# VH-VL binders against q54e53r186to356, part 2

Target 1, 171 residues: q54e53r186to356
Amino acid sequence: AFKKYKKAIEAFKFVITAPASALSAITVEAYKKYLIVYLIQFGSVQHFPKCTPAVVQRNIKSHCKPYTEFVQSFSNGNINDIMNKASSGAEFFQKDSNWGLVKLSIKSTYRRNIKKLTQTFMTLSINDIAEKVSLPKAKAEQFVLKMIEEGEIFATINQKDGMVTFDECFE
Short names: E, the ipSAE of ESMFold2; O, the ipSAE of OpenDDE; V2, 0.75 times the mean of E and O plus 0.25 times the DockQ between their complexes.

## First folded at step 1 (VH-VL)

Design s6 (framework fv_sotevtamab)
Fold by ESMFold2-Fast, scan of step 1:
Structure s6 (fold): chain C 171 residues (1-171), chain A 120 residues (1-120), chain B 112 residues (1-112)
Amino acid sequence: as target 1 above (171 residues)
Amino acid sequence: QVQLVQSGAEVKKPGATVKISCKVSGYTFTDYYMHWVQQAPGKGLEWMGRIDPAYGDTKYDPKFQGRVTITADTSTDTAYMELSSLRSEDTAVYYCARSYYGSGDYFDYWGQGTLVTVSS
Amino acid sequence: DIVMTQSPDSLAVSLGERATINCKSSQSVLYSSNNKNYLAWYQQKPGQPPKLLIYWASTRESGVPDRFSGSGSGTDFTLTISSLQAEDVAVYYCQQYYSTPTFGQGTKLEQL
């Protein structure tokens, strides 16, 4: 997965930074995917790769408004705004066949937020985690269980009381 | 092997509520939207709504005027469709059908259908 | 909502002959940015759920026989069965997914 996204980002950067006298449809599509895949891979926003031609920088945002608004909301750090921008742009993301990538970027954000909780707390209930990351209890539990299974976090769930204990050996 | 298995036929009185289940197997439940489609006798297929099991997000067709509620239980890989304030014109076969979240809302697998009869 | 209209309502075709079913959308379902038509075709036999035949107007679903083909763009679409087999007797539906999904009224295909 890691090497796959890194390769994809390099390919998109190559298209976006190619010398150009006019904006092309290929560049527009590459830019849309670049914004979302970069977010998935790095958890941060980079609006333009270095050496992006001036004509691309001047003209591309008007063709990618749902995408730029979505990633900007992520940069603001407000999870409710992120979900609202994803929802308002969903039709465009789905038509572009990028809705899956947008959802992966949101999922990655929830996973990063849960991982941050492991650095702050020794013990939290599933309800506490759900409240802190703005998910329904069942979904928070699913994320925690999957993250433990995949080795993203080191934690033990006491299923009798719903308490999650985080081990500090994972950073 | 992908399967969508729906609960059995229901007979209800006008004004009642019906809740139909759709249990899935053979794929990752959270990678696909689950849609519900109504087919009245002698009429065509009509989309009612869908849920994203990964996040619990729902979208409904306004024609059902807040009478439809779609839910999902990821612990049992089961989607539900609840229809309240039943009327005789709600007599229909109800289908669950999946669509991949990364592509368009076309339906590659369907449940077998559940007949709901609303009669006095 | 995008209204889908099929023609004819019913069609009788002899075995081995070509069957043609038409579908018209009230507005274009072609997305210019990706050049894809958001249109699918389904086959439904009595007592069975619909079965996906075609998606993206012309892409045949895995396992669907080569005799089925989809064509058209924008607002006018066609499902063609090049040589009717007995097992093809069914009701056929088109569906758009450019916006909230809507279906055509169906075309009943019978053996002549």
Scores: ipSAE 0.007, ipTM 0.534, lowest interface PAE 11.8, mean pLDDT 86

Design s7 (framework fv_sotevtamab)
Fold by ESMFold2-Fast, scan of step 1:
Structure s7 (fold): chain C 171 residues (1-171), chain A 121 residues (1-121), chain B 112 residues (1-112)
Amino acid sequence: as target 1 above (171 residues)
Amino acid sequence: QVQLVQSGAEVKKPGATVKISCKVSGYTFTDYYMHWVQQAPGKGLEWMGRIDPESGETKYDPKFQGRVTITADTSTDTAYMELSSLRSEDTAVYYCATDLYYDILTGFDYWGQGTLVTVSS
Amino acid sequence: DIVMTQSPDSLAVSLGERATINCKSSQSVLYSSDNKNYLAWYQQKPGQPPKLLIYWASTRESGVPDRFSGSGSGTDFTLTISSLQAEDVAVYYCQQYYSTPTFGQGTKLEQL
């Protein structure tokens, strides 16, 4: 739900960019969620919103180390590092009630990578998709089927040869 | 917090049908597959099947195909497993389980408490 | 289906000693592109559901003590408890999730 995440991001930005003379607990919690939800929505790391107060920029990262380490692992592009950082920080994410968001950010990465393939190719086999997004064939097939079902991608799977044809959308 | 809460123990006669529920909370029910696992006394864990609660699509292990029916009620966030033509060897604890870490990419990180089904003549 | 075989079926280990449980898959569960083994380990105590300990063969689940470690690749896997504690007495299962999920038969770990 792209509208839900965009609204959430704007709410967190409002808290983070509010004029401040000291770092507050509310700002720390908003920043933690901002990092992860931004990653879910855009697939990239945005460390600070525009107009973040200097006191927040100077002090907040020391309060959010598991979060900053996790999102930084996405910049490395290594899925093994991403999963290892999620695992090592899991108790902090669970304590903060953010573990679900962390798991969603990892899942959204596979979905985003599959969706990007629709921009480059007219047809790909399930095996080609699996190799390109670093998943076993069976897992890639399950992602593709669910994304078609949810209307996230428009595609037809040919049962005979395992080929996926990506549909064009004019509007 | 994520919870999977199953219905209580059942005692059935051979040939009967049993229907077990698994009510979920703490996550979006329609976003993740719900799996069912059988554990017979003195034996290991056996995967029975799974459902996509959003579409109602199911997949079953061939061992249970034809006797197992998995359904989902999205209005109550509850998954069901129905096993028909019960035999004494179906006596087991039945678990619902879900993989929320990657949906389909890791082991089952959340389990129901289990439901004991006893089939006796 | 991929068949999972554990060894031994049971073992007894003294408190503070190392416990080693093995798991073998009939086919490789390693996907070369992401270099991950789709292999999990569970702990089950009487009257409780299985608890996920390790996934991707060697990644420890949150809240699982450091004494638990997983190793191996392809078809041969090991769960190690470096220093047995009383609360570790349980049945341990390996599981592959590379294809349709299948479990090993279980290894019963007892205190000697």
Scores: ipSAE 0.000, ipTM 0.508, lowest interface PAE 13.3, mean pLDDT 84

Design s9 (framework fv_sotevtamab)
Fold by ESMFold2-Fast, scan of step 1:
Structure s9 (fold): chain C 171 residues (1-171), chain A 124 residues (1-124), chain B 112 residues (1-112)
Amino acid sequence: as target 1 above (171 residues)
Amino acid sequence: QVQLVQSGAEVKKPGATVKISCKVSGYTFTDYYMHWVQQAPGKGLEWMGRIDPESGETKYDPKFQGRVTITADTSTDTAYMELSSLRSEDTAVYYCARGYYDSSGYYPDAFDIWGQGTLVTVSS
Amino acid sequence: DIVMTQSPDSLAVSLGERATINCKSSQSVLYSSNNKNYLAWYQQKPGQPPKLLIYWASTRESGVPDRFSGSGSGTDFTLTISSLQAEDVAVYYCQQYYSTPTFGQGTKLEQL
């Protein structure tokens, strides 16, 4: 839920930007979640919110290396690089109970990429979509069906030829 | 600790319906798909279908489609598999299994956590 | 529907020796765009559920001993146990997840 992520970001920003003379464990944990949830919500990286204390900016990076490397992989937009960074940091994300958020951020990238295709093309095969978003045909089909079910995209799938027609939504 | 706990063994007559439960703990139920797998005595594994607990979306293997219904109750973190019109060849151990966490979250077809299994015996 | 075929159906190996189990898919489970093989291996002991050993054809699941290794690509895959322990006596299954999940028929591994 988009509303839930936006509210979570505000809460994490509050913790991160609080006046501080030393870096706290609470701030480190808030920052880890902030990086990932911000990606989910906006599809972009914001390393520090406005008014982040100097002590936090100076010291936090060394405590969050798997997270900063993971979110940085989104700058190039290559899904294979993103997945490789997720795999490399998986142990840390799991230990921190943030693995679900990491998976959601990658999932949001696939959704964002598929949604972009609906704005560019009138018709694409499932194979075309799969190739463009770096997934096997069956997995791309699962994504498309779920997004149609959730009302995120408007499309019709012809099961005979595997063609997807993106419907125009007026009003 | 992540666990899937299934309901106990069932004995049914031909033509009856069986409903097996799979209660999850130690993770967020809606974050992973739940799959059901059949294993007849002395035989291999056969995928029956799966559910997305968040949306309620289901997908079934054509062999079981029309007889199997998979549901999820998010208030109790429990998945269910209901199999109707039971025949003697449905005698099997039935497993629930969590879809493996693939980095994408939408790609859950390797199974990292399994229930203990439920034996269903169909005899008259 | 992707058909998975294992060989042999059964084998017997002495403790400390190497065991090799093969799996063939009727079509490639390698996705060229991400260079990943959508192939898993499971171990099942009598009266127990299957246990995930390997995913992505060669990645060991957490807690699985390093004597277990997976290899192969495309349509031909191998599970290797470098030095058989008594606890490794089980049935082993390969599974593809490139499309709707399908399993091999299983290979029964026995101690000589």
Scores: ipSAE 0.000, ipTM 0.546, lowest interface PAE 11.8, mean pLDDT 84

Design u1 (framework fv_ustekinumab)
Fold by ESMFold2-Fast, scan of step 1:
Structure u1 (fold): chain C 171 residues (1-171), chain A 119 residues (1-119), chain B 107 residues (1-107)
Amino acid sequence: as target 1 above (171 residues)
Amino acid sequence: EVQLVQSGAEVKKPGESLKISCKGSGYSFTSYWLGWVRQMPGKGLDWIGIIYPGDSDTRYSPSFQGQVTMSVDKSITTAYLQWNSLKASDTAMYYCARDYWDSEGFDYWGQGTLVTVSS
Amino acid sequence: DIQMTQSPSSLSASVGDRVTITCRASQGISSWLAWYQQKPEKAPKSLIYAASSLQSGVPSRFSGSGSGTDFTLTISSLQPEDFATYYCQQYNSYPLTFGQGTKLEIK
């Protein structure tokens, strides 16, 4: 999925950076997807790719306010602020068929935060993980199980006490 | 738009089998969990279970484990709730509801299927 | 299982009133609580998630607060369409559990 997102980003950058004397609908749609897919791929916000025309930089944000506010909440807010901005913009994201990408960007954030915990701790309870990454215990358990199944993290869960032991992986 | 459309009302006798449906549209069916909730006449909401259509992973409430089976058919974006042998105590309104995969509870609900089990 | 207790079970109010409904969890659930509105003969509608986050399309007169075990739903200026039964639900732990409901009736 990450390789597909990298290719998608390059395609969107091509559209956004094309020479232009006026803002086009195609550029607006590419920019909306660029913001979110970049966030999924890199875990950071980049508002404009290199060589974006001045007319695009001046005018595009007024056409993409729910998107720019959402990604800004990611960079300077916490997870609750991100969820709030996703919900307040949900109608626009759904209308644009971008709601799935917004949800994927939030999911990618949780996965990154869980991965960071595996590098810091030897053991944590499911409840500790949930609190540290701001998820309900049930959802934190789902993420941990899925990430183990997909080989994204190496860990063992003790079902009896809910303790997660992170295995060292040296490769 | 996001919609969950449930099958019509059912009138059954004790011991009969039943399968009710919930069809999702307007969203990626395999990207969200789907829950089932029971509401007995004049009573509150009671969680049955939840299924992830992407891989058919299920979690049941202990009170419903073994009483009902949840399943999905991805090709027609439809979830099912099934009984092998109905009891009079199964008489209730049954709702399906979409669960936020990122922990926001049930955001969209079906209209409900009324199941009446009487002799 | 986490038991969710709502207070009151019913209350009567007039249009324009400020209404508060409370919900208590038998153990800590952080902020993982949702509020639902159910009108007679209708499916429940999502109002609030994560204790205080307003769902898209829900009027700003609705607000939620609380964390841990004690939560409140507030309607700042009651409208005719707000007469309904309200449910809280924890989604911190499986099984998911609902409160018994609070019926809001016209005075």
Scores: ipSAE 0.000, ipTM 0.551, lowest interface PAE 11.1, mean pLDDT 86

Design u11 (framework fv_ustekinumab; at its last look DockQ between E and O 0.73; V2 from the best seeds 0.00; counts 0 for: pae E 14.9 > 2)
Fold by OpenDDE, look of step 2:
Structure u11 (fold): chain C 171 residues (1-171), chain A 119 residues (1-119), chain B 107 residues (1-107)
Amino acid sequence: as target 1 above (171 residues)
Amino acid sequence: EVQLVQSGAEVKKPGESLKISCKGSGYSFTNYWLGWVRQMPGKGLDWIGIIYPGDSDTRYSPSFQGQVTMSVDKSITTAYLQWNSLKASDTAMYYCATYDWSEGLFDYWGQGTLVTVSS
Amino acid sequence: DIQMTQSPSSLSASVGDRVTITCRASQGISSWLAWYQQKPEKAPKSLIYAASSLQSGVPSRFSGSGSGTDFTLTISSLQPEDFATYYCQQYDTYPYTFGQGTKLEIK
């Protein structure tokens, strides 16, 4: 949720953009989390905040390769690529205690993909949704239900035939 | 509907090789992680590992690394767990299960394959 | 490996009882904890994920709580079908280890 991660992102930006003559371990850790949390929040890749010191920009990437590759995998929206990069970097993410964030980013991707469907279609079956977002039917349904519950999407599910009707969004 | 159907019970002797199977259906087999769990008689659950059928990427428990091999045949949506040389201590029920990567759950389970290794 | 320790290993209770099972991780695992139910000669069934989220179809009498190292599964009012063995599992760090299990028996 927007409110949930906004403060975190700002905190990380603060650390990353702090004046520095050398790259610090704290900055590296902040950047790792920044990349993932930013992805969770906005669904896009943001490599550096504005005003990031040059010394940080030049040196930080070599310390964050699993992370940069992971977030880059989101560019094409291919869930398999995302999963592969997550898997490849799993040991690093776990070591840095960022595995949970990585998982959340994956989950957010499914949610965003479902949300995109609401912008394109008026009605879809759960099966169609599942296929389009590469989820088992039951999981797709769970996502849709949760998203409805949380007000992320506006939809009605006909439990008899599994048809999902996307309602007009009222913000 | 997601279903995992495992091969039948096996009775083997120590030193023999074994390959048990788990066939998935009702979902995109190549886009969903699959895991294996061991349960020795009267004991708890042991996490063996997970495999991604799409590219056969694997994660093994250190306790099972080198002891078993996970593999898949995508063409028939089947996962395998194999031993090159069984031990009596391998006697157990073996479950395959889909692994929800996003939530870290084994959400859909096979019925299990009982492997008995005795002289 | 992260060790998951459940307590108690077994307990007896009656229908209608409030039952609490605990799971402790050897290190912090945030909320990446799942609970499973297993009945004799059956595959485990997922109950709870993310420490406190109910799996679809799971009765509301089941609840999970905790974060970090200490987690709890609670059955508010035990039903006859709830007598089974329960397992916790962490999925914070490979290998995703299980607790040793808690056998819930009828008193």
Scores: ipSAE 0.026, ipTM 0.589, lowest interface PAE 5.8, mean pLDDT 90
Fold by ESMFold2-Fast, scan of step 1:
Structure u11 (fold): chain C 171 residues (1-171), chain A 119 residues (1-119), chain B 107 residues (1-107)
Amino acid sequence: as target 1 above (171 residues)
Amino acid sequence: EVQLVQSGAEVKKPGESLKISCKGSGYSFTNYWLGWVRQMPGKGLDWIGIIYPGDSDTRYSPSFQGQVTMSVDKSITTAYLQWNSLKASDTAMYYCATYDWSEGLFDYWGQGTLVTVSS
Amino acid sequence: DIQMTQSPSSLSASVGDRVTITCRASQGISSWLAWYQQKPEKAPKSLIYAASSLQSGVPSRFSGSGSGTDFTLTISSLQPEDFATYYCQQYDTYPYTFGQGTKLEIK
């Protein structure tokens, strides 16, 4: 899942690390996508790939303020801060045609948080999951069902009591 | 920017069928939920349901289940609300809206379609 | 279904007043509540989501608070353009129910 994002990251890294005496618009656009796609793929912030030119490191953040502020909010781990930064930067993300990637990075965070619960608990209700990951109950159920369907987690849902049992399964 | 454009006003008789439309533009149509809301003359907002255009997954209010059908045509980025047999009680303004309800980051509303059903 | 009850059903206020509208859910909905503004003969407009988060482009005089079952919308200094009906909506569980609305009449 997300194999294309690893290729995308390598392509962006190639652009960002190319020898340069000045910051180019192409490098700025590649960096914006690099920040968001890296979050989707790895769930963490990677500021600069190795061998990024000094001129890029020195100047690029001032050209990408909504993006750097958004990804920094992930380091804090507070979903409300993440949502607020996404909303504040929405016009810039849409102008750059990156709003879909921003939304996907937020959704990827919920999936990661749900998957972490499978490592900690044997059973949780849908209500417990919703509370723990800060989602509406209807959306928490949708995420769990989709993740089971796609083989991202192994679990069964008891429709009577809304209880989710997490199963350990080796692929 | 994001825009939802709804079809024009309709005047119908009880028992007739009707299909109204909501065309989206300026966003990824298949990546956001689209909802329908009814507002009877002089009354408040009444939630009909939502559809996810990417796979046509639907969630209806129990009050509207079986009375109306939501559908989409992805090729023309258009959503539909359909009645097989209209009742006088269907007289209302119908709004479509696109939103990511679980995240609450934004929503955008169409201008509304007035449906009048009278004998 | 979760029932949403607003109070008052209508109120009258002067420009510059602080106005508070309340919304009560029949069961706990955490913070999953939105507020909408509807001006006469217009489609509704989103004001607030997640009980307290202001939508982009909405004036800072609007604020929301609350969690669980009790929620409030506050307008800190009423302006002429705030004449409208205000609705709350829960989106914790299906169906996403609206309150009955609060009509705000300005001077």
Scores: ipSAE 0.326, ipTM 0.711, lowest interface PAE 3.1, mean pLDDT 86
Fold by ESMFold2, look of step 2:
Structure u11 (fold): chain C 171 residues (1-171), chain A 119 residues (1-119), chain B 107 residues (1-107)
Amino acid sequence: as target 1 above (171 residues)
Amino acid sequence: EVQLVQSGAEVKKPGESLKISCKGSGYSFTNYWLGWVRQMPGKGLDWIGIIYPGDSDTRYSPSFQGQVTMSVDKSITTAYLQWNSLKASDTAMYYCATYDWSEGLFDYWGQGTLVTVSS
Amino acid sequence: DIQMTQSPSSLSASVGDRVTITCRASQGISSWLAWYQQKPEKAPKSLIYAASSLQSGVPSRFSGSGSGTDFTLTISSLQPEDFATYYCQQYDTYPYTFGQGTKLEIK
């Protein structure tokens, strides 16, 4: 995966792994953002950076429960569970001003799931894509078009039959 | 094609119960929040709340909490709005709509159910 | 609750006019603002999401702008089919409140 959010992740790691005798509010805020941004960047869960102090590991979970439960739902890969955990924690995420990041991590999951289809299939209809990633047809088409425009996938859409052909990327 | 088809118009008296429906098709019903909106005659739009069909998690506007109940039967992809005891002030058009997390919109709307409560 | 105030409440304009409708939130909502169009006896139709992004199939004469508390819907050259009532809605914080509406009528 590309290191799109590398600087942000490294900054949060500096805060989380700093020597500490007690858990600070700054560390709690950094950890909340770290969990979500790491998920956006890598599509996987890493609860603690290497060298996280024991006092941080021991005490931080009670301050971040909605966040850890939300990011853990991605380990199962079920979009339904992910959306349910987001909704259940929405008031906490909004209070922390992190709701935008949570929404982005969910959007990133749809994009990853669509991108995985390009590795498995030569062609799929928009309907097939929509069913496989649990989106309405119009929204699935919007995602595919946006991903083509942004260069994330290489594909051609036949507007007349609704078939998407996934192209190879050479060079 | 996403469709939300609502039950027909209702004429009721104060104190009667009522349950109106919204049947969704053409999308994964359990994966998206479904919202309810009230429009009183000649007035604007009032947000009633949203329900997550997958587990029936509900979020009500404070103005409607305790006034109405949202529910879902996911086996028939149908959402409900229910009153135990109607009041004349419940006279309105009621819409259901899909709630797209990624776009933050009511993207698709039902045709509306007119509820009239009068003596 | 976040209060959404639209201005004006009603507006009379001619085909070809440029129209601007304003929506103000009682607190910051970032860019989590949508615009809807409603014609008589019909359900609302989504126009704009995220303050400025056009919904699929909406004509390019519609545009949205703003962030924080002050938002604007603009119709650059009115067409006969644009005469309707317009609503804004914030979706930053529950409850997701609507503005009171702006009725756009033909002059």
Scores: ipSAE 0.006, ipTM 0.482, lowest interface PAE 14.9, mean pLDDT 84
ESMFold2 (binder alone), look of step 2: mean pLDDT 91; pTM 0.930

